# Designs tried in a protein design chat: miniprotein binders against Homoarginine-6-hydroxylase 2-ODD-C23.2 (2ODDC23.2). Part 7

Target 1, 357 residues: Homoarginine-6-hydroxylase 2-ODD-C23.2 (2ODDC23.2), of Arabidopsis thaliana (Mouse-ear cress) (q8h113)
Amino acid sequence: MVIYHRKVVFTYVRAKRFYHFLNIEMVTDFKSLLPVIDISPLLAKCDDFDMAEDAGVVEVVGKLDRACRDVGFFYVIGHGISDDLINKVKEMTHQFFELPYEEKLKIKITPTAGYRGYQRIGVNFTSGKQDMHEAIDCYREFKQGKHGDIGKVLEGPNQWPGNPQEYKDLMEKYIKLCTDLSRNILRGISLALGGSPYEFEGKMLRDPFWVMRIIGYPGVNQENVIGCGAHTDYGLLTLINQDDDKTALQVKNVDGDWIPAIPIPGSFICNIGDMLTILSNGVYQSTLHKVINNSPKYRVCVAFFYETNFEAEVEPLDIFKEKHPRKETSQVAKRVVYGQHLINKVLTTFANLVENS

## First folded at step 5 (miniprotein)

Design s43 (from c13 with E71Y)
Fold by ESMFold2-Fast, scan of step 5:
Structure s43 (fold): chain B 357 residues (1-357), chain A 88 residues (1-88)
Amino acid sequence: as target 1 above (357 residues)
Amino acid sequence: SEELIKQAEWLLLEVKYLIFEARMLMEQGDLEEARRLLQEATELINKAQEIVDRALKLNPDSEEAKRLLEYVKKLIDRLEQLLEEIKN
């Protein structure tokens, strides 16, 4: 292990802002920074029927392939979502979590609310340990009966804070933009895997479910307080909008080292989930990550999860089985019924609410 | 009207997929299968055009339907170009 100092300066080309990484005081030679990908060439052509042949798209696709193979986490810039919107989402979320507990409880999670709404610190557990965060849980809204008997558990509207008043409209606009952005990034990932742009928009993927967790991490004066324990995400793709002035998210690289996801203002952090691992036939692996509360400042993180259709029976796509046959020594991709998996997770997390109501 | 727009968008997604696959087959020299996929795409885009035209009759002010109709025209032109390229 070698200890060294280095400065990292990153200029966001075509952005209004200059992004500066502070000095890294101790790092080993085998640790790497997460890649930064400007996806604007992909977005400019994502509705074009000849997008796969565009030189700018080909370059972005190459970067996506390397990022997904190397670590499964990357920063996205050039995504077209305004800095104003990204920042207002975090600002209004801070305002909500600063409210008295009794105000936050007005939108508390209950079974009758479809497990949507506010959860207090200590409700969530990862690998048997209590996570030190509070959150608002949201899911795609759907009409009664749309997802059969299993979907009944999540029926009903999302619960939004009444203060700030504009929060609901802001978040609904934000969710729509994150949904579209996720779909378009997946067109690039589809090409990266050697498919058409549309492999993740097939019959069981073109009406995607989504999950969003709006998370508040309390300030701490102790070291190594677990804000969220080590886990992988369940979906296809996650977009993370985190506070710019706190480094708390850590990503496990292929060598088993934890690397910090230092915030880049105006960017999303993007990572792949377990469903994408299955659909890609194991080519892209979902990556373990965790949150350590290591600052006296309150931290907000808004995580948007792009999923399959609710009823999807998730197994490797035939095109990717053909282009990327599994090695004898590799892990076998498993089959998952997405909606059932989601409901089981929700009911396990909130078992005490069923017992006490 | 909104439901018709959604149906047309899904059909156009299938058309784009078939065009992509046909182009790959053309590069590989499988012109007979490429022609078959392009003919299938032609049938689907004609259905998409009918649905968009119905949406416009129900709501002539729909900017979404007007945009989709222009996109249908671009895809028809592309299909015609690809079918002509197959003619060696």
Scores: ipSAE 0.369, ipTM 0.771, lowest interface PAE 3.8, mean pLDDT 84

Design s44 (from c13 with K74R)
Fold by ESMFold2-Fast, scan of step 5:
Structure s44 (fold): chain B 357 residues (1-357), chain A 88 residues (1-88)
Amino acid sequence: as target 1 above (357 residues)
Amino acid sequence: SEELIKQAEWLLLEVKYLIFEARMLMEQGDLEEARRLLQEATELINKAQEIVDRALKLNPDSEEAKRLLEEVKRLIDRLEQLLEEIKN
């Protein structure tokens, strides 16, 4: 699989060089393959106030711009998070989901637990259809009262498995690194949109909420079992850490075709969410994606969602309205209160728990 | 001290934004507005330094506060450099 993924990445890089040589637009690459971006030049300069002038940063920014405009999904390599940590997160998650059901239910999601914890197969619905997955839902922890009456619904600590015992500490370390990585990728995206590096670190964005879903997809002996129905993510950026040996994630391209997101070992898949679509004034579109369970093997996927400040009123940023004015006939959703939107989705998803708790 | 560290981080973020904008204005030849932004950044960096110093006084072993102090120093040096460049 490692060899297969090396061939895919190698073929993509070679095709890109070939098209550059011929001065041909690379439309076909974005229709049949998701872009792969090495962000290490961006990360090397992320704390440098002169980062916008760095040639390596400029090159990465150009790649981010094309990926976000053409697909809204891309692989990230050169991200600085160790292969050991990325793999251990998945290994520990497999161990948890392999436990007897009664053990997993010890951290079951409830209203009194702030809607944090384990959800059973079939609790989640996408577009009215039941999804064939189980999950652990986690949210940024915050002090009681920090987010007013709206935030009260999500108050309390995340529930972590006691088995494996090291899971909590591992995941907390992982979350911090994913938060920092997401912030740094957004500095590149900010430059790509024509702003400063810091446009996504303004007053409504610099204390970001985060959501994480740790998802287990049961092995199936049937074709076309829906693991997660077609949807867009609602945040700014999503980082996906998926099992290396199972292809299940599919991304809808601009032509309406579904492209498989074939795993690349050690990479993250990164995609943009609905809030980034609004903040960018519609320049970058959140992309429909789905998960099809097509393997008899159990699949793990850890999705980290980088969000606005909880209380943010999300609207197009002034700088991006100026740089990228919309056509009169084109519309971007007007103001969304992020925290209210999140709470509404949580309460809708878990309405049965309120009734049957 | 975590609250002070966050306040300092946010002030440093504003300073970096102002430096970016000032440099763009300098490239466009608007030296007067660039100088104004750099002076505003200087006021903010001084507030950030005070907050970082307070955080270190409360928790001398804070690695985050020590990191911020080094960032403050680098930003002060950059602001002085840019203000001198405008002067010439």
Scores: ipSAE 0.467, ipTM 0.817, lowest interface PAE 2.8, mean pLDDT 85

Design s46 (from c13 with K74Y)
Fold by ESMFold2-Fast, scan of step 5:
Structure s46 (fold): chain B 357 residues (1-357), chain A 88 residues (1-88)
Amino acid sequence: as target 1 above (357 residues)
Amino acid sequence: SEELIKQAEWLLLEVKYLIFEARMLMEQGDLEEARRLLQEATELINKAQEIVDRALKLNPDSEEAKRLLEEVKYLIDRLEQLLEEIKN
């Protein structure tokens, strides 16, 4: 408890000092900056029956509401995941991507591997444009047949690198912590929307799927190289663990301007996805973002996507339709089957692999 | 035992949801509907306790199951307090 509190305080102090080192005028240019939210008061009370009445929780909930309404992207500090783990994930990922292609191809992505594994630079396309990155794609593992015919496409274990040796165990630990963190942030978002803390833990949400992309962006010597084209994320929440010494992620604000997501050491960047837009009845909008390779240095980014149940039929939650009614002309999508939408996205992205299998 | 822990967690989430909604209904003055939700929550918490007890029999050293048992006890106490409050 004392040790946890000290760790959270040091993480916050580091983030604040980093802002000073960047000469950011924190009080005058908020419209061009992504908000920073210390969620430690929420985490301290997220399992408490009376969490909604706690002053610290109320303050965090207010910040989450504003961030999700205004921009859909924010930095999370006070999250309780150690700096050592956050940095070790990135360090081991750098080690893997530095290996020769022959080593990386040992875990190559294929249809028979459930579309899990390593994809080479240029395999991924966004809006018809080739993305300049390589990646390891991972999904929640599940028992054969658990998700019916829809789930068969993604059946099988994740493919983990044998080098570095500790990578699999490290990443599995990291995934569990990111899953718990995402669930707890969603309790705050549920309160922000005017529901109970548990609206995102109902029948179609209590066995959450997850997707993780471990992404490497090669260094470039030219301007405006697209690392990842403009897109929204599909799920409920995304947690981004990015290299601290390179600015590449850009977020489109409500005015249509691209805002750089300057790294804050020890933080996650968190953003909302399309499923949360639907479930919130359009109160929170998923935000367009992109990655521009603009540095000669190699950049790593680990993106964790917290999702609905795989088989969930996603539509606006009744509680949020009641609290946040929309005009008929401003309706959100009526219904999406999450698993089917994910499979369609995967098959579209890797169409060439299907034809070659 | 992992499956039992998950089932108990889901039941506890439903119990917490029902308690939250019942409290809102009590503040709005709908005591009959609040009582109904609290009775439903009582049935679910009893099922959760049985599942947690079974998980502990399979793995007596499970820290997860022990934490869930403490949460069950806390929620039972809260449910009894709220049901007594409704009786006025």
Scores: ipSAE 0.101, ipTM 0.640, lowest interface PAE 5.6, mean pLDDT 84

Design s47 (from c13 with R78M)
Fold by ESMFold2-Fast, scan of step 5:
Order: structure tokens, then C-alpha cells, then sequence
Structure s47 (fold): chain B 357 residues (1-357), chain A 88 residues (1-88)
């Protein structure tokens, strides 16, 4: 990003203050900016019995409600995950993608590996168009037979690179922290919807599945190369850890304009998924977003997807149907079995691996 | 035309950043550094205005260029106000 690298080293605190300044004092561009939310007050109280009555929690909850209603995308700061860890994840990911294909193919994605592992540039398609990225796909590990016949497709351990050697341990630590952070943000979102803090920790939600895509976008010398086509995410929440010096992620606002998600160092970008749209009875909408490769520099993005229980039959939660009744003409989507939906997506995306292996 | 619009957008973002930094410095009492940043912002906003005017000459019906011109005018007003505040 030009402003951060050319003028002054932009600190986490100054980035927050800059977006606050733009929001309050430069209102002409408000619709071109994603909201920034400091969740520190929420995290300080998220395990307290009386968290809903805390003034700091109430303020954060109000900001989450507005961001989820207006855009479905926001920056999260004050999340408690160290800058060192956030940056090391990206640094080690760059090191892996810089390796020769022969090294990367040692963990290649296959049906036998449970569709876990490395996919080469151009293997993934979105809406019939080839995506110009490579990735490592990871899923929550589970014991053989835990999720019946539908889960059998994804059985087996994640495949981690042997180079860099410390990658597996780093990523497993990172995943645990992202899981905890996602759960805690959802406590705020639950309050924002008018529920208790724990509406997203009910029977079908308290053993959450997760998906993680570690994505590398090759440098390009031409405009508008599709890195990832327009889509919505399937889960409850996504946490995005993107390179700080490249703007490529674009978010479609309610007016139909594409807003660039300019990186803020040390922040996560957080967005709403399709399952949260259903569970909230349509109050919060999953937002279309895309990635355009528009820089000669290689870009890394690590996307963590917090999901329902694998076997969850996802439908609107009763509390949110009561608090937010819908018009007769705006019916909510049919019930979705999360695990089956995920398997169908995986098999569709990687159909060529079965036919060409 | 699209290239000019993109260049103007980047210049306006840099101007906004300089204004933000200058106001922070004014609150801290560092008026000399604030003045320096506001002068830099003034040079950049003048460049942005020139680029937007050029984009409008190439395509008078550009809604994007018209929006940028309105933004340029508002930023010029803000810069003039802040520079006057520092003098006093």
C-alpha cells in the first residue's frame, strides 16, 4: 500500500486513528472504506457472566451490528494475536511458495489424502473461470468414522510442508488462536442480534468445523488478472491475514460498488459467511468479494473459515426468528446440511483430480 | 482516462493521510512539522486537481471524475482552513 510505505511507517495504532479520522471527518468517502473495530473490550469480558451489561462490550457490539448490517466485512484490531505470529505465518508461507514445484508437489492434494494439501496455479475454478493462484487446503482433523459416510471423503491428517521445518507447529498454534478469536467475535455478534452471548455455541455449533486456505497469488504485469473470482464464503466467519503491502481484495458494497480492502498491518479482515446469514434469519448478509492480481509482487493471503458442527442441519435460530421476523415475500433459504454442502463443493472443485489421477 | 482516475484516487488518499498526520501533530504542539505536512498535502492536492481536470476534458460525462473533483474541492477547503489555524 502506497500511503503506508512511502510516507511514514504506519503503526497499528496510527492505522486505527487514520480510519477513525476518515470515518468522522472525511464523510464524502465513507462508503469507500471498510469499518475498523477494536474488539479489546469484548475480549476482556467475553467469558464473564455479565458481559452483556459492560459498557465497553455494548459499544463493540453496536459497531459489530452496524458493520454486519451495512457491509458484512470489517477490520478487527485489538484481537490479542501477536504481530510476530501474524507476520511469521505470512513469511513462512512465502518461503514455501518460493520452492520449486517438485518440493511443493510432495504434499499435493489428492482424493487419497482427503483433499488436503497443495494445489497448483490454475486448478481452482470460480463460476467457470480459472483462478490464478496456488494454495494449501487444510481442514479440521477428525478420527476415522467420526462424521459417517459423508465425512469419509475428508478423512486423514493435513499435509504440511517439511520446508520450512517449523511450519506445521506454527500453523497449528495459529489455527487454535484463530478458532478462539472467531468464537469470541461470534459472542459479540450473538449479542448484536439480540440473543445471549452463546447462541452460536448451541448443540449443532459448539464443536465447530474449520477450513483454512493458504493462498499464493503470482505477480502479474497486466491489469485485472483474476486471482479469485467473485464469491461468498460458506461458514459463519472468515478471518483473513493478508500481505500488508499489496491491495488485491475487493468487497462489493450494498450500492454495488467494489471497495478495495486496503491492508492494515496487524489487523484481520473479518467477513460474514452464508451459514451466518441463515442462522441470523437473514439479518446479516454474506458479501460478494474477489481478488484481482494487479501487482508484479507475489501476494500471500491466509484465510481461516470458522464453521458449524460438520453434521449441522443449518436453519434460522428460533431466537433470531422471534427477534427479527421476516416479511412473507422474503423467505429464508431451505435447510442446509453443512457437511454435505462442504463435500459437494470440494468434489466439484477437484473433479479433475479424480479423472486425471 | 481510467489511468488518470486511478492516479488521482491514490493522490487523494495520500492527501488525506497527510491531513490526518498534521492534525495529530497540531494536537501535540508540533506546529512546524504539521505545517510541513500540510504544505506537502497542498502540492499533492494541486496535482490531483490537474489530473482530474484532464480526465474530465477526455471524458466530460465521467461520473467517477466528477466525484473526484468534488472531493478535491472539499480537501482544498480543509487544507486552507488548517493552514489558517496554524498561522493564528
Amino acid sequence: as target 1 above (357 residues)
Amino acid sequence: SEELIKQAEWLLLEVKYLIFEARMLMEQGDLEEARRLLQEATELINKAQEIVDRALKLNPDSEEAKRLLEEVKKLIDMLEQLLEEIKN
Scores: ipSAE 0.000, ipTM 0.294, lowest interface PAE 14.6, mean pLDDT 83

Design s48 (from c13 with R78L)
Fold by ESMFold2-Fast, scan of step 5:
Structure s48 (fold): chain B 357 residues (1-357), chain A 88 residues (1-88)
Amino acid sequence: as target 1 above (357 residues)
Amino acid sequence: SEELIKQAEWLLLEVKYLIFEARMLMEQGDLEEARRLLQEATELINKAQEIVDRALKLNPDSEEAKRLLEEVKKLIDLLEQLLEEIKN
């Protein structure tokens, strides 16, 4: 019998108390810890015209600014997504990955399926090294022809497991909530950069693409097996829903030190991606991170990536060039077409699928 | 030296989490599970101390290793206090 439940249920209240414990009751060096941010004051005011003047919003914005400048990774609590939903997503994902390969291969990733579906353990590589994980890759669905020739390779519906039966409906609900949460966090980040709440909701940003990777890491009997090699995320913002009972995610800080992302039950880990680095004019940097498999227990991680509009021409926003001018010797990538870059990344990652073996 | 310091930092963070969970269980009256978590934390803090001691032998002037040793001492004191509280 396989058990995925903890004896103690961790709630939002307990997560907030743990944050207090770490920062008040114990002397902590923030360079060795990821910050924990309660965003509930931001969410309470995110649709108000005067949110920028609210004292609670100002406090959250200050914490977001420090987290994004110092590490680029933080825990989010007070996000409004129920513990039940967060845990059910992980439970149903465990159920799927426990199935025989023949069942999982029914939704196998192929070019004809728009590079959507199940990827077997060991076929992913980061910086030339094999990653010890399996995954389901999903993308925002769109109508045939919507994104021209560039988007053609990703056309088609996501492939969802038929077992567990309720998985598709659960994941679609979860994606919608993660999309809304990401948008609202970005309103806080926009204020932190000195803009209005809506700088990331302009013409080329307000119809966001999204990517989701549902990742399973097999149990290992040896320490320090690479589950995912060091990388940065490409998008604006990533939300990570990870299993609570093992520390595997490691984040590199600005000083070059690796910081463990010890799970806080009921929280999301949030990090910034390369597109946010460009849009912010280099004020916030995307941060290298990796996953080490170091437990005999199977580990699940669901990563939701909030992106620009598919056809967006991404360059530093004028407001942030004015507020945060770059030094002559320092430069940010001048411009990138998001959709083209995503397609190039997908085709490079899955080049081996074209030849069958 | 650098790798030992990082290993000790990870162990100390796990110890802090176990202590937090144990205190929540003590408030709920689940003293048996709280004691189990505090004993697990004690095993991990002892491993962290061994790693910090090794780091200090390799670099006696390491300010980071000295900081971690001080943190280890504070966590040992806290663990001893909590285990004494469980005794009634």
Scores: ipSAE 0.011, ipTM 0.440, lowest interface PAE 9.2, mean pLDDT 82

Design s49 (from c13 with R67Y)
Fold by ESMFold2-Fast, scan of step 5:
Structure s49 (fold): chain B 357 residues (1-357), chain A 88 residues (1-88)
Amino acid sequence: as target 1 above (357 residues)
Amino acid sequence: SEELIKQAEWLLLEVKYLIFEARMLMEQGDLEEARRLLQEATELINKAQEIVDRALKLNPDSEEAKYLLEEVKKLIDRLEQLLEEIKN
């Protein structure tokens, strides 16, 4: 326990020194900087039936509430996933993207592969504009027919490269840990909204879906090359594992300014998606963000998206409508069927694959 | 065995939810409704124990089932404590 506590303290000190080195104070102003939250007190108690009564949990919940209400993006430290695993994921991803195109195309994304696999630079479009990145897209695997006609489009399995060796096993381990971490953060967010730790679990997360994009951004000698256009994420919660040595992710604050998400070694960047905005009755914000390629070095980013049950009918939860009522003129979006929304987004993003297949 | 483990996990989650709600009702002074929720939770935890026991019978080395058995024991103890608090 002393060793665990020392590890958490060391990560926190590293985050503070990083901000201080850049002449930036550790985060208290959400307009200019993204908050840094040590979630280790939450994780220590997240499975306890009395977690809501724990002083350490209450403190973390207060920080999550502030971050989610004010900006919808924050750094997570004290998450318990090893630096070795976080770094090896990025290292093996670099190795894959360094391969010749003919090797990468062996796992080429196609409609018949369930929109799972490798996409070349320039295949992805965000809001009608071409993105300067390549990626591997994968989704939770499910048995044929499990999600009816809606899910048929995404029937797998995921395509994994044979080179580098062990990549599939590494990524599957990583996905499991990200799933568990996302579940635990959402328990804190549920408490932050004034509910039980379990408001999103049960029917909304009885069988949670996930999406993962493993993204490579080519080096550029020009300023302001769009790596990924401005967008919000569709789901509940996103965990971003980005390269530590370059700043590319930008987050739009409440004043309309773009704030750089400067990497903190060993941290995840965490942001909330559209489904969580709806479920929270608009209390928490899914925030516009983009990626600008601005370095001659190749950059990788692994984005894990934690989602509702595939067939979930997403609307404001009654408990949060009661605790956080909205004015008639400021009400959130209507009911959304998550799986249908995802399918529509996938088909729109990869329309060129359907037309040319 | 895996399917039984998932069923037990969801029952335990439901039990934890009912305990949370009962605690809030106790703080608000609604002891009648709190008692009702705790009795409902007691029925569900007994069902979860049966399912965990079946999972262990099918795979005695299951670390997941052993973990769930310990969770069941903790929740039973908590439910007994809360029911005694309401009684006083």
Scores: ipSAE 0.385, ipTM 0.770, lowest interface PAE 3.6, mean pLDDT 85

Design s50 (from c13 with R67E)
Fold by ESMFold2-Fast, scan of step 5:
Structure s50 (fold): chain B 357 residues (1-357), chain A 88 residues (1-88)
Amino acid sequence: as target 1 above (357 residues)
Amino acid sequence: SEELIKQAEWLLLEVKYLIFEARMLMEQGDLEEARRLLQEATELINKAQEIVDRALKLNPDSEEAKELLEEVKKLIDRLEQLLEEIKN
């Protein structure tokens, strides 16, 4: 315990100094570094009906506005999810991906399983290039018939690994916390856009869909192996829980340079999705990002995607059109039916599974 | 009941939204519209209270329902305070 205590203190001091260094740099230079935001003042007041008037909330809102305008990616600390849970999620995921393929295929992704489950290395393509990763795909569970014929494609329960045995309960707990955290960060983003705290909790947003991808990147002996090609995320907000000892995620800045998202222990990386770009009337842009596996070590990344209501017709919110009117010659945000867009993407990605079912 | 808890949560979100909007209108001097929104919020909070009370009848030990009841009480007090401010 004495040895463990010294290791914990040493790791904490290192992490604290790293956070402090990044936090100072981020105030002045988003070009080379991603901003670090301590969200704890926002979370302390996010359920308070007068939260918009709190000085601590106002400060966090200012940081969120800057990060979302300038880069669309930031680290979140002070989020209240325990280091123990964050680390257990990654540890249990490593254990699952270390199993023989025969075991992983017991939860294989199929049309009859609602396109939920294990996806083999090389099944995913981004911009015509094969991605070197395996994954477990999960979606919010819903009652049969809730989302009509369109939603029928994704009906059924998520497929969870039976080994580790505690994985399902752990992940369900984690998802609930990520859902709440995402909702609360969006209250800050809503204020940052000049709205009420609740603009992203209106009728088309208050029953949010979620998607989660639990991703394993195999170790590589070659340079510049694409783990996941350049893309933007589709939803409102993404929370990324990545391994602490490997740098693989890269974010494209406004100059076109790729900025490495160096892991900060205990943090989430948070980024803006395409639906939030539309809802904000183009004020916040979804940012291109990619994963390059540059290590012989296996890397785990758990990505939680907070979305609109499944059947939401996504268009700019009236309040943000009023606060942030677009110029006549500017590119106008288009209307998107979220559920249809998601289903089209799923069916395109897994077309070969339908052919062989 | 899980469904009743969810319904109450959504009603409380609508109430909080209306309170925020009403306060902005009060700062702008539009007291008539602010009063209208606060009265709408009062109708919604009363519905939320009924739903929370039903949830507690079905499961008296529900921590979620107890937390929502405390939030309902705080919101009722806030609405009464704001409606009194408009009168003055």
Scores: ipSAE 0.365, ipTM 0.774, lowest interface PAE 3.7, mean pLDDT 85

Design s51 (from c13 with Q81R)
Fold by ESMFold2-Fast, scan of step 5:
Structure s51 (fold): chain B 357 residues (1-357), chain A 88 residues (1-88)
Amino acid sequence: as target 1 above (357 residues)
Amino acid sequence: SEELIKQAEWLLLEVKYLIFEARMLMEQGDLEEARRLLQEATELINKAQEIVDRALKLNPDSEEAKRLLEEVKKLIDRLERLLEEIKN
């Protein structure tokens, strides 16, 4: 149950009806458009023990199944996170990236800071190509020693900007809401795969790690500047909160065409990660996507990544192997230790950092 | 008490899973296996109640513990209803 102020309710109802209309058309043309899913019926029942039998839940689950099978990317509306919070996150992020470089370096990413903090434009590489963006990298905080030797390099608190002053509290509230939203969407996805609502809340999944990248893309006056090279996300589910007035995110469809993810105000873009591909026994595929800087305007994108438990040894869940058996030609399932994979990526990206303090 | 909250949440997830599986088995006519799962769920919900009660004793103002107590009550009622249904 979500309580709204009167004005917010009217704005939300208008957006919901408009996007519901678009969703009907988009679902028909999914090869050239991303589907829009109103998940409010799912959220209304996601804590009920009988949610699987609710007609509204069943309808949302059907839409999630189609979106995940056909595209791996979709817009989420009816998610219950206020427009005010979604917009303030972007507004505060713009304010931070507008600061002089010297101010941003006060939270510079270092090994002693657990590879958490500010990364300047041009330091990141994807598939050997330089990415034209700056970012703040954040990870779930944890107690020293909790994740053994593998997790040791990520120990320590996140570094948050002191300016804007309220940024830390705003982002921590946002992260909690994104974590809960991701968990609830995964209950729908679990049902869509033919399991119980709780298959992604089993022993190695019920204490999820999270990663968040707060990304700024500089304005450009030339075409086809790579903001972020083509990649898939590593986790279960990604929630993307992007600026409303620029189209830069591109998603590769099943036919190999790049389709633009045109911003929808108040929505999240949601996409499937590599770990969910493995856990689903290949039923849902993580989709290649990229960011092209092609506007003179500065663009902000906040990407929240919902992951497995840090120590999880990720392989197909037994229930989904039973419900969706693979053909013998595809027998060799990938096995990934999530935490080790994440650490390897971090250490490769920051191999040249030398701690000098 | 935060550790107790987490333990209780995990037990309640297991209870919900067992209830879901038991209902599917009841629809398939496998009443004996359904009864076994409902009994297992009853043992786990009783353990969850003990943990929630301990959390409330340590922090009576915990909104999270109060939420879990309400969820425990709803699940107990549901388990009693399902066990009664399976008898008939």
Scores: ipSAE 0.483, ipTM 0.824, lowest interface PAE 2.5, mean pLDDT 85

